# Designs tried in a protein design chat: VHH binders against Mechanosensory abnormality protein 6 (mec-6). Part 21

Target 1, 343 residues: Mechanosensory abnormality protein 6 (mec-6), of Caenorhabditis elegans (o01811)
Amino acid sequence: DLNKRVYNHTPGPCRVLTDNYKGTAGMTYVESQKRVYITLGYGRAHDLKTKTGIAFYKTNRTDGRSQQEMYDLIEMTINWNGYEYKKEFIPTGIDSYSSSNGRVLLYVINAHPNHQCIHFFQIVESSKLNHRKAICDPSFSSLQDIAVVGPDRLFVTNMAAFGRGWAQILEFSLQTGQGAVYYYDGSKLSTAASSLIAPTGIGYDAKRRILYVGSMIRESIFAYKVAKDTTLELLYEMMLLTSPIGVFVESKTGDIWIAAHPVIHESAWHYTHPENQNIHSPSQILRIRIQEEGNSWVTTEPYANDGATISASSSVVFTDEQMLIGSSFGRLLHCDLTHSYIT
Key: E = the ipSAE of ESMFold2; O = the ipSAE of OpenDDE; V2 = 0.75 times the mean of E and O plus 0.25 times the DockQ between their complexes.

## First folded at step 9 (VHH; framework vhh_nb_b201)

Design k01 (from y04 with Y104T; at its last look DockQ between E and O 0.70; V2 from the best seeds 0.00; counts 0 for: pae E 2.2 > 2)
Fold by OpenDDE, look of step 9:
Formats: sequence, structure tokens, C-alpha cells
Structure k01 (fold): chain B 343 residues (1-343), chain A 120 residues (1-120)
Amino acid sequence: as target 1 above (343 residues)
Amino acid sequence: QVQLQESGGGLVQAGGSLRLSCAASGFTFSSYWMGWYRQAPGKEREFVATISSDSYTYYADSVKGRFTISRDNAKNTVYLQMNSLKPEDTAVYYCARETYSSGTTGMDVWGQGTQVTVSS
């Protein structure tokens, strides 16, 4: 729909956390630390001149910090332990594992065109990461997001055969179904799902053992049952009438938060012209609550923007009455939620 | 059947050493983080050490520099070398497989435990 319009609305006060980075692609919430870890590589992945790395936001508001400090991002230092291609690290998708013994692991997608890999990190100090290893595979052509289902066990989405550019746009237009979900079981990589149309964000409900996979082109979320042997069974498709990019599952409620591009052709234009500051794409955040019966759901829209404040939302995290919204080529937004949108 | 079996425990004097072993069966051992825990009389079970499939290690502060966790994937065995033992290290030591199930992180398979006693 070329005439689709987005009407601006916010769930409460919102502010820009940082404008220094172009593209805050991925976020993961670590509850044990009350931190949101954020990847800063999306802009660089599209050849923008910007810093890359991993930072975190502290969600705790009662730790004695000043108002200014409360909204600061802290960059992580990485000990690469001799990794050869550390200069070609463009972090995008991210997820985490929190062990009961206090150990926290980060799993990060490197979106570098020549080194699309999954990187394994361990948090060793407050702001320090140790690099453990990287998993690379020729099938990695357009890695998007990660969902952790255990220590060193994870699902990743590969969106398309082409990594970027007009060829990718053409691929999407043709709906050839060249996307896939891969599974790493701690030692081996396998294909969990194939012939998918532009899979993007992925999130895991550990309590229900449900994996949610967004499809940008189908404008839907696919819900898969994850068996004990980690095989996937498709349960149902949730139509969104918008293009999901980022998927976040709220651990407490099981609610699904979605960062979406409501106007896909404007998004496409922005992605082909990321250097042009006058080009923007609308942003949208959805919240989906699955009913107790598991076969129905309620969808709400906590946030929408025509692109002027935040362009092409790509990730979302919700915790402690706070919402963070990442974007493809620009700002990281923080919002306070003052209203309940789901009954 | 998934099983873990500990061995190597015993009585040792303070400053001495012991090496614990844990034999695993019934699952793909090389794909799992394996760990050691211990429980002293009247205390809660506490984390000691864990090791990844590729031998990345993590230790409790109380045992750093004294204990070493290792594994042999070909033998489906995880080890705990305990040096410079102290009386406060006295406990039943358990081997465990690390997992993430139903929203809970931790260990889902445990051995029967092996007694370690350190005398003054």
C-alpha cells in the first residue's frame, strides 16, 4: 500500500539516548545484571562511517546515578584473545545466556560482508568481554538475529541469498523463499527451517518453548514449538500487516514486542540510500499478548513514528516500565511507559 | 539413560591435592557445558567451576588459582583438579550438566556426589 500513513504516538516520555552512533541494530536484556546490551554495527554494515561495538544501558533507576548518568551508554572493551579478524567486526544481532552461577554469555552476529559469523563472548568484568570463538559457514549470507535456547545453543535467522543492495530487494520482490533458520547445538550447525521468505527478528519463550520468527515480506510472525530435541514444529502464523524486523520476548509475561517497518517501500528506499539524511522511514512498535489458551492473541501499538524522531526501527526491548527502540541507521530511543496497552 | 558418575573423593590433609572425575553417558557430552558443585554440611549447594565444550572455563572466586576444571570429550569425562585444599573445601562434590529449560538456567542432570574431607 503506497498510500499507507503512520500517525505519531508515544506510550509516555521519550528521549534520545545517543545520536553518536548510526544504527543500533540489536539489543538483549540481561535480567541478572539489569542491563541492556546494544550492538552498534548496523550503520557500518551498510557502509556508513560510524563507530562500531557493543555497549550497555543500565535499567536500574535507583542506584544513585545522576539524571544524566541514568541515560548514558557504556561501551564494552573486548579482549579478542588473538582473533585474527577483529578489525572486521560489525555487530548486529545479539542475545544472551545468564547462568544460575552468575556467568553471562553474549552471542553476536557479525554482519561484515566477508565475515558473517556468530561470535561468542563472556562478560568477565563490568565493562569487559572476552572473545571465545567465532562460527562461520558458507550458508551465512544475510544473518539477522539470534535466539538463545541454552548455553552455546542458539537459533539464527538468515534472511536472504543476497546480503544487501538491489539484488536483495529484487529477491524480496520475487519472494523466492531463500531464507532459513539455523541451529547451533554447541558443536554442530544445522538447518532448523528452510524456504522462508525474509526471516528477520527471532525470539524465544523459554517457559512455553516457543520460537517466534518474523517475516519481513509476509508481514507475519511464525510461532514454532521447540521440541526437546530442538526440532521445530510450526504452530501458527500471526499476521501483523506490517514488516517485523526486531523481535523481543518478555520473560515475565511471554509478551512479544516487535520493532517494525510499517511502510516497506520507504524502508527499502532508506536502505538503498542510507547516507542521505533527508531520507527516513516510519517506525512502529507492536506488543502481542498470547492468551492463556495459546490460540488467540491481542495486538497493541505502544509506539509509532513517521520517521522524524526515529527512522526504520530495528530492535526493541521492554523491561521495568521502560522501552528501548533501536534503529537501522540512527538513534536509540528510550521511552517510559505510563499506560497499560494490554488488558 | 542420561547419567553422571563422580569418583576420586576421599580424606586429605590441609594443603593436599585431589583429582575428581565425572563420567558421562546417555547424551552428546561434547555439546554441553559441564560443571562442578559442592555442598558442605548445613550449607547450600554452591557453584565451583564450569567448562564449555571447547574447554573455556569459569570458576567461583573461592577456588580460583587452586582448582582446575578440564574435560576429555573422547572419554566423556570432566575432571576437577583440587590443589592447596583447605578445611573449608570439605563437602560433597557433584558433577552436573548445564541446561536451559522452561525459563530456568542451571543444571538438569546431577551425579550422586563424592565426599571430599580436608582435615586440619
Scores: ipSAE 0.850, ipTM 0.927, lowest interface PAE 0.6, mean pLDDT 92
Fold by ESMFold2, look of step 9:
Structure k01 (fold): chain B 343 residues (1-343), chain A 120 residues (1-120)
Amino acid sequence: as target 1 above (343 residues)
Amino acid sequence: QVQLQESGGGLVQAGGSLRLSCAASGFTFSSYWMGWYRQAPGKEREFVATISSDSYTYYADSVKGRFTISRDNAKNTVYLQMNSLKPEDTAVYYCARETYSSGTTGMDVWGQGTQVTVSS
């Protein structure tokens, strides 16, 4: 019954990058392009009127753009190649694969309540996406996030056995282990981990071959070793005492960034009433630095907000001393990191 | 043991055609992107073409419109049809299997190569 108090703070100056879409739920950083790709319009999955799509933010601040252009989002044009269900596209979880030959692949979760799929794209002509295919398995009931471990080789989280409604709410209240991590190996889908409690965000450390999976209800991050044959071995659990929703792993350092909901009942209220601008859910960003794998880590909190500035943070990207925060139903935030001792 | 073996190289006059084949064994061929690279004497190995398990293709600019990559998953074979050949296409052509990583690409298995020589 009692609400946690959230003390607002930032790692430096912040600004709203866009407020024009009901949801900026997922993000991925493509280093070869110096771009953050953002999925737009998650609110449509909850009956909000909004445009859906994919856009990018250019992270290179020294590329000759004016100050007014520096924070622009550039929307992608999608060539669907005759895909029948393009009108049912509500993009959320997103990740990428970059090859040394210049090919960049983009993998996007469709969160449409009646069309849960993984969409495969190639980025072409600077601002176009070519749709290749979609995988729409009957087991996909509540797809949340995606981690790429190779070209067309993916882990995805499915949060619950019931995709919506009272059955899902009851499932979470009883803490039944109905979630899963699925693996797509380039041709076949299989179960990589089962009986999980509300798996959400997922991130991959390619150098260490560690897959991090958030559990919303357990308020934890689970670390898995990814074997050569891509089977998962559970290594340890990091208890966060806050509900992880999005996971971003820095490729250079292995530091783990987490978008979290610190007050889960306010998050639940926000998700059931996303149309009400006066109903907020706190937003929190954590950064975890592993000191000794499995034994010790240091957690800092670069950002926290009571929900007034940004509600229900769902994704985070950090690069080039910049942090972007996406949200389930609202704005996209950009912050400069100017206080290194707090990050 | 994972193996790739190229064949079909040879000498051809400029403007001519060749078809390269790459036979694969020791892995689930149908689950991987496969590619062709080439290396001229004194130069680094360069990308030519790649194809996904479901036949989505990607080409280097220098060969686009002239070369066609294809695959037959039942025969565990990838092909490169090379048309309108030019002397600058002269190289050893290598078949490769693409591995996986979160933000980078790598070819983890290479064939022994097949020589293609295009005379003026």
Scores: ipSAE 0.539, ipTM 0.826, lowest interface PAE 2.2, mean pLDDT 87
ESMFold2 (binder alone), look of step 9: mean pLDDT 86; pTM 0.871

Design k02 (from y04 with S101L Y104T; at its last look DockQ between E and O 0.53; V2 from the best seeds 0.69)
Fold by ESMFold2, fold request of step 14:
Formats: structure tokens, C-alpha cells, sequence
Structure k02 (fold): chain B 343 residues (1-343), chain A 120 residues (1-120)
């Protein structure tokens, strides 16, 4: 919608956790560790000069750290185990799997234009990642996000058949539905859903076995039932009237948090000129509470900004009355949630 | 019919070694993490080791450096090499398959167990 205005508001006090990277695109919460892992440097995929990597934020505010240390990010050391293309690593979409035995796995989308892959890591020690393998497939043209449904079992979104250039522009303009959701079953990759219109964020509600997939162009979230054989059955569409980019599902409630771009043409302009500080895309965070599956839901808006504080919000995590907001090319934001009627 | 069948248990002197095997059938073995658990008399079942389809491993602290989990995807078999055995390692050892899609982590298939007894 070309007529949208964005009215700034926050759920409570906010601060910048980092501005040192061109992009803080993806995040995953690991409850057993009380950590949010963040991917850094997505802007390199758009020719911005930036370091890439993975860091975490510790959500436990009572662990004895000083006020100075409480908002620190801790960068992970990656042991690549001789992986040939480690220099072509631009991490973006991320998800995790943790078990009661203490093992924690991370799965990270590489958005490098010439090396679109899913990287598999195991978290070891306090701040080290051991690289296990990468899955790279010719069909990976524009990987966006990842949802984990078990150890080494995951769904990924691929936004369009054409990864960039004039062909992708025509694809979006015609709304041809060339995007897909792929499924990796621990051994083989397959297509779980096809003919999708610009799928973006993806999140899984394990208690209800529902996979939520955003569509940037349709401005909607699609809800799929995940069958025992991992096939997807479309249940319904939630029309948001804003472009969803990131999806986070609360494990306890099933509430759905959406990082969205409410003004799609400003988002498009920002993505084509990410170096220009005068070109912003408004940032919006929605929370959706399902009342009756498929029939009704309640939407609130914990955060909105015209782009001046944070542009092109791409991911969101909520935990322990804290909200983190990642962005495609810029800052990582942290907010305390003190307005209970918003949350 | 999904099945896990352990073998290789027995009586061994402290400081000795045993190798456990677990034959799997009825599912795509290469798609799963596989694990070993153990249960001593009067105690709860506890984690020992787990291994991915690409042979990446994770161990309980109590066995790290002494036990080695491995797998042979061509034979649909998981192994546990147990060295420097202690009387505290005495337990029934279970092979298990990790679950997916559920709201909790854990194992969805267990073997019958094999007894390991370590004499002092």
C-alpha cells in the first residue's frame, strides 16, 4: 500500500546493541542457554563492506554481569574444519535445535550470491562453532530463512526462481509464484511447497505442528499443517497488509512474532541503495495470537519506526520480557517490554 | 516395523573394554541421529553418546575420552566402543533413535537393552 504512514512507538526502553556490522539479519533463541544467536553482515551480499559472523546476546539479566557488560554481544569462533569456501560466508537465516542432553545445533543460511547453501554447525564450549557440512543445491537461488523441526531436519524458503537481475524484477511484477519451500530430511532435499509468491520468513510451532511461511508480495502469513510424513497441508492465510520478512514462534504459547516492512516500495528502494543513509525502509514488529486456529486471531504492534532508528527490520526474538530486532543492513536493537497491554 | 537390536554386552574386568552394536531396521537410517543411553539398577536412564548421520558426535562428560560412538550407514549399525571401564559403568545399555516434529526433544524408538557388568 502506497498510502501507508508509520507512526513510531516502542514497547518500552530501547537501545542499540551493535552498529558495527552492515546487517544483523537473522536470530534464533536457544532457551536452554538463555542466548539469542545473531547472524552478522548480510550487507556483504549487497556489496557493502562489512565483516560477517555469528554472535550471541545473553538474555539472563540476573547472572551477575555489570550494567556495562549486560548488553554485550559475544562473537562466535568458527572452526571450519577445512571447508573450502569459508571466505564466501554471508550468514542470514538461522535456526537451532537443542536437546536435554546439552547438545545444541545451529543451521545457517549462506546468502552469498555465488554460494547459496545451508551450513550445519554444532555449538561447542561456550563460544565456538564446529562446522559439520554444507548443503548447496542448484535450485537455491535466493534462500531466505530456515525452520528446524528436528536434528538435521529443516524447511527453508527460496524466494524466487531468479536470484537477481531483470528476470527477478519481471518475476515479482508478474506475481508468477516461482518461490518454494524445500525440506531436508537428514539425507535428501525435496520440494515441500511450490509456486509460492516471494516466500520469506518461516517459523515452526512444534506443539501444534504448524509451519508459518511469510509471503512478501501477498503481505500474508500462510499456515501449513506438517504431517507425520513431513508433507505440508495449507490450512489458511493470515492477511497482514504488511510485508513479512522474519517469523519467530514462541515455543510456550505459539504466538507469532513478525518482522515486517509496512511500505514495500520504500523497502525495495532501500534494498537497491543500502549504502545511502537517506534511504530508509520503515520497521514494524507484529505479534499474532491465534484465538481459533484458522478462524480468528488478534494482532498487536509492539514496535514501529519510520526507519530513522532502525531500517528494514528482518528478524525478531521475544523472550524474558525482552525483544530484539535485527535489520537487513544495519543495527541490532534491544527493547524492554514494559507496556503490558502491547504484549 | 522400526526396530533396534543391541548386542555385545557382558561381564568385563575394571579397566577392560567392550564394543556394543545396535542393528537398525525399518527406517531410513541415514536420516537420523542415533544414541546410546544407560540405566543402572535403581537409577534413571541417562545419556551416554549420540552421533549424526555424518558421524558428528556428542558425549556425556562421564564417558568422554573413554567411550567412542560410531556408525556404519551401509550396515545400518551404531557402535559404542567402551574403554577403561569402571564399576560405575555397570548398567543396561540402550540404543535409541532421535525424534523429530514433536514439541519435545528426545528418543522415539528404543532397543531392548544389553547388560554391561564391570567387576571391581
Amino acid sequence: as target 1 above (343 residues)
Amino acid sequence: QVQLQESGGGLVQAGGSLRLSCAASGFTFSSYWMGWYRQAPGKEREFVATISSDSYTYYADSVKGRFTISRDNAKNTVYLQMNSLKPEDTAVYYCARETYLSGTTGMDVWGQGTQVTVSS
Scores: ipSAE 0.740, ipTM 0.899, lowest interface PAE 1.1, mean pLDDT 88
Fold by OpenDDE, fold request of step 14:
Structure k02 (fold): chain B 343 residues (1-343), chain A 120 residues (1-120)
Amino acid sequence: as target 1 above (343 residues)
Amino acid sequence: QVQLQESGGGLVQAGGSLRLSCAASGFTFSSYWMGWYRQAPGKEREFVATISSDSYTYYADSVKGRFTISRDNAKNTVYLQMNSLKPEDTAVYYCARETYLSGTTGMDVWGQGTQVTVSS
């Protein structure tokens, strides 16, 4: 895709919410709280100097806040409960579980090169998290994203044998199927899918029990039916002609939102030189509506950027006519959607 | 067959204590969040407490400081220690397994319940 171009366009007014964390890589929407939780500081995994943590954005626009306050991010305080490796926490992928009893759990991928783990949190106050535990495994070489299918029941993507650098780039170039989807059932880790080419973003449609897994190199999304025993059955592959990084499933409609890197070689260059502020990777947001028959879909592009405004989009959330776009090493973007793109 | 069986209910005076047990069978107990719920006459079923596979606990505000949920994975049993019982705690207590995320419910397996009556 050496000559691939990206043309800037927005679905409505957009604004930068933050540029202070060298990364807003992952997001999850908690509907019961009307909050988007955002992971901060992914850049640290690539040796950038930045704070790491979790913050949230309130999607409610009628709660009495001022216009300025309406776009504030609130950082969460984490009670680590004596966790030994709290300093090695570099959050990236994140998802949540909302219980009918009001309990909200957050599950976070730690992208630390030497401590790639899944972290379990409990929201205990408005802006406080309790760390429960972390699960680490030797098979975790390049964890990317996480999808919750139940309390402490998780699918996670492992993209490659190599976690970063030129070795990873080479691995991708060779298109070796070294990626996998792992499943954690609350006590045991297993392989749900293997021999995948660079799986990245993952999202779950709980209503339909469909797991969507992006493949960065194949430029496609895999749709799996999740059986009752949590085994995966491949239903179909959607070709995107772009590299999906983040996947968000809109709970109400089942629409799939994708944060993508439309120019993979520029993305690769950015990831190998994240300290250089002049190096950008174009960003792209897709929305895919699956038709009722399930065998067709309509794809739209609500957002695209050459990287000047937001570089290397990595996550997306859509709710209440708002779209948030996270990026691997930089800005969090907020957009108001003023038009309908899919009928 | 997947099933839960509660025991330990009974009549107790206000201020007294009671310990409920829930025996699980037919599934990998250690992999699930287990919870207690209760339903008083004429009222909706309400959450009491839940415990993760690694024994992290969460309680309803109404029972915090008085009730303690625990589990023994080796025995496939979840417990509810109820102290400082009040007449308002009178209800049928149910054990439940928390299940996959769906658009409907988070619990898929329930016990038959055990009656707890707290007299004034």
Scores: ipSAE 0.878, ipTM 0.940, lowest interface PAE 0.5, mean pLDDT 94
ESMFold2, look of step 9: ipSAE 0.709; ipTM 0.887
ESMFold2 (binder alone), look of step 9: mean pLDDT 86; pTM 0.875
OpenDDE, look of step 9: ipSAE 0.843; ipTM 0.924
ESMFold2, look of step 11: ipSAE 0.688; ipTM 0.874
ESMFold2 (binder alone), look of step 11: mean pLDDT 87; pTM 0.882
OpenDDE, look of step 11: ipSAE 0.860; ipTM 0.933
ESMFold2, look of step 12: ipSAE 0.621; ipTM 0.852
ESMFold2 (binder alone), look of step 12: mean pLDDT 87; pTM 0.879
OpenDDE, look of step 12: ipSAE 0.805; ipTM 0.906
ESMFold2, look of step 13: ipSAE 0.617; ipTM 0.851
ESMFold2 (binder alone), look of step 13: mean pLDDT 87; pTM 0.880
OpenDDE, look of step 13: ipSAE 0.764; ipTM 0.888
ESMFold2, fold request of step 14: ipSAE 0.674, 0.640; ipTM 0.874, 0.860
ESMFold2 (binder alone), fold request of step 14: mean pLDDT 86, 87, 86; pTM 0.876, 0.879, 0.878
OpenDDE, fold request of step 14: ipSAE 0.872, 0.870; ipTM 0.937, 0.938
ESMFold2, look of step 14: ipSAE 0.689; ipTM 0.882
ESMFold2 (binder alone), look of step 14: mean pLDDT 86; pTM 0.870
OpenDDE, look of step 14: ipSAE 0.852; ipTM 0.928
ESMFold2, look of step 15: ipSAE 0.662; ipTM 0.870
ESMFold2 (binder alone), look of step 15: mean pLDDT 87; pTM 0.879
OpenDDE, look of step 15: ipSAE 0.847; ipTM 0.925
ESMFold2, look of step 16: ipSAE 0.654; ipTM 0.866
ESMFold2 (binder alone), look of step 16: mean pLDDT 87; pTM 0.879
OpenDDE, look of step 16: ipSAE 0.862; ipTM 0.931
ESMFold2, look of step 17: ipSAE 0.682; ipTM 0.878
ESMFold2 (binder alone), look of step 17: mean pLDDT 86; pTM 0.877
OpenDDE, look of step 17: ipSAE 0.857; ipTM 0.931
ESMFold2, look of step 18: ipSAE 0.660; ipTM 0.874
ESMFold2 (binder alone), look of step 18: mean pLDDT 87; pTM 0.881
OpenDDE, look of step 18: ipSAE 0.842; ipTM 0.923
ESMFold2, look of step 20: ipSAE 0.633; ipTM 0.860
ESMFold2 (binder alone), look of step 20: mean pLDDT 87; pTM 0.880
OpenDDE, look of step 20: ipSAE 0.854; ipTM 0.930

Design k03 (from y04 with S102E; at its last look DockQ between E and O 0.79; V2 from the best seeds 0.00; counts 0 for: pae E 2.5 > 2)
Fold by ESMFold2, look of step 9:
Structure k03 (fold): chain B 343 residues (1-343), chain A 120 residues (1-120)
Amino acid sequence: as target 1 above (343 residues)
Amino acid sequence: QVQLQESGGGLVQAGGSLRLSCAASGFTFSSYWMGWYRQAPGKEREFVATISSDSYTYYADSVKGRFTISRDNAKNTVYLQMNSLKPEDTAVYYCARETYSEGYTGMDVWGQGTQVTVSS
């Protein structure tokens, strides 16, 4: 459909949580802490000048903070423990693992064009990260996102064989299927799914053992059953007719939230000119509720914007009647959900 | 078959020390966080310590500074060094492998346990 239009709407009142970073690309919700962790500065991977780091937003709005403090972000301090490439850290995809003993682990993709790695952190002292290790495999060319299935056990998406430039553009134009999902089992990396066309966002429903993987070019979500031995069995493909970038799965309901780019050529132009404030990519958030697995589902669109307010939405989190939207090169948005049929 | 076997328990005077060992077999030991739990008579099993394959550790508040968890991946063994023991530390100590099931975090494989008794 060459006549796509984006009609702006919101699920309730929205506000900008930060506009101080070129990119608020990835987010994960840690329910045990009532925090959303946000990766900051993805634009540096595209040569924008920006700070990089990790911050969190506290979702508990009844903890006695003032109205202004309630929407503050708190930046994490990183203890790199002597890691020599800390200046090459451009965080993007992120996920977490929480245990009943209070330990919280954080797993972050480094999107640096020449240092694609998965970084392993332990959260300590409330707002400090201790770096444990990095996995920097030669096959990592275009890492996008992480889904955690256990402590130090995770799936990652690698979008393309070429990490950037004209070779990547040609790869996508030919739809050669050079993307993959990799699995790290705590010691070894393996290929869990191969020959994928531009895999992007990834989310895991632990109760149903279903892994959802977005395909930017196919404009769809693939659903995989995660077997007991952690091998993947493709169950079905859910056609979205919009390019999924971020996937968030609600732990209690299994509902799937998707940050998407509805106009892919405007997205492509935005990614090649991220410094130009007049070049926008529309932002769209979908919520999908599965009625019968593989047969029927209900899709709602809680948010859509032509790119003027938030461009190139890349991640979404929903909790406690709140929705956060991250973007590839820009601001972080927070919305209250006041329309019950959307939530 | 996945197996964990504890050893090193016994009777010790308050203020003394013991070192527990847990030998693992039947799985890729270096891929997992390993932990120690304990259970006193009439009480629920409680967390003591856990350690990653790269030796990052996490401890319960009640044992911080007194207990040290360690591992030897070449021997497929995890250890718990217990110093400054108190009568409250009296329990059966279990070695466990950490897992992820139905959105809950916890341990999926347990050893048979080893008794630690701390006398006043």
Scores: ipSAE 0.490, ipTM 0.800, lowest interface PAE 2.5, mean pLDDT 87
Fold by OpenDDE, look of step 9:
Structure k03 (fold): chain B 343 residues (1-343), chain A 120 residues (1-120)
Amino acid sequence: as target 1 above (343 residues)
Amino acid sequence: QVQLQESGGGLVQAGGSLRLSCAASGFTFSSYWMGWYRQAPGKEREFVATISSDSYTYYADSVKGRFTISRDNAKNTVYLQMNSLKPEDTAVYYCARETYSEGYTGMDVWGQGTQVTVSS
């Protein structure tokens, strides 16, 4: 599909929230705080000269802020509590846990080539995080995304045996199935699923107990039933005909939002030449609504871009008629949706 | 056969101290966040403190600096050291396990509670 063309369209007015960071790979929505937490590390993971960290966007539009302040990102300060490798923190995948007692925890993937780990944070003030611990494992070769299913219980995707570069591209081309989903149960890591082809984004539907795992190469989303003992049972595969990168599950509706790379060879080219600003890859956002019976769905495309506005979309969050779109090496977009339903 | 059992409650004068214990059984204790809640007469149950498997702690503002939550994973026990007790601390204190099951974030297992009474 070398001649695939992406036609631009938006669901409503869109604007750039920031162009100062090279890569906004991960986002998680914390409803209790009306905040979207955003990781700023994907560019650094690919050796781009850019600042890394965690920031948040306030989704509330009636809190008295000016129009300019309304679209500001606020960076989090991290108290590392003496963590030895704090300088090697390149945050990418992120998810959160909100307890009924008001405690909010963030779980973040560190994509540093030498220290791929899962980091545990607690929000202690409005813009302050305390680092709790990091979990590292030799099996972490290409951690991509994280889905929290409980306090300190989470699934993570490991995309490939190789972390990056042409070796990884070759691995994908060969479809050797070296990807996996790992599970942390609060004390131990285990393999929840193996022999996967390039698993990427992951999202959890708490109501239906469904774990959705994107496969970049298969151009599909896999739906797993999460048992009470947190084992996975594959239910079905949803073919997308595009490469899913980020997965977001809307808590209210159960809808699945997907940030995708519709032209995979252009994406690959961009990933191998991230420093070249003239190289871009098309972006695509899909919305999937699962029907009541659970084995059928409707797919829509709220957003598409040829790469000129946003290149290589990597993450998406939807809440309160707002959509945020992250990218692998560049911009973060905010869009207003005129319609929040699937037609 | 998951179970939590509180102990250590009683009558104490204002300014005094008590240490509550909660013994857990029937599950992998070391993998769970454990917490304390309390319910005063005529009031709703309120959060007091919680502790992670690796002993990271979180407290309600009303008890910060006075109460300390801790745990012994080898004994499957969580503790609540209560110092500088006040009459407003009078309540039934409950031990709870934080849930990771479907569709709900909160506590899924509760003890029977232990009465704490602080006199003026």
Scores: ipSAE 0.848, ipTM 0.927, lowest interface PAE 0.6, mean pLDDT 92
ESMFold2 (binder alone), look of step 9: mean pLDDT 87; pTM 0.879

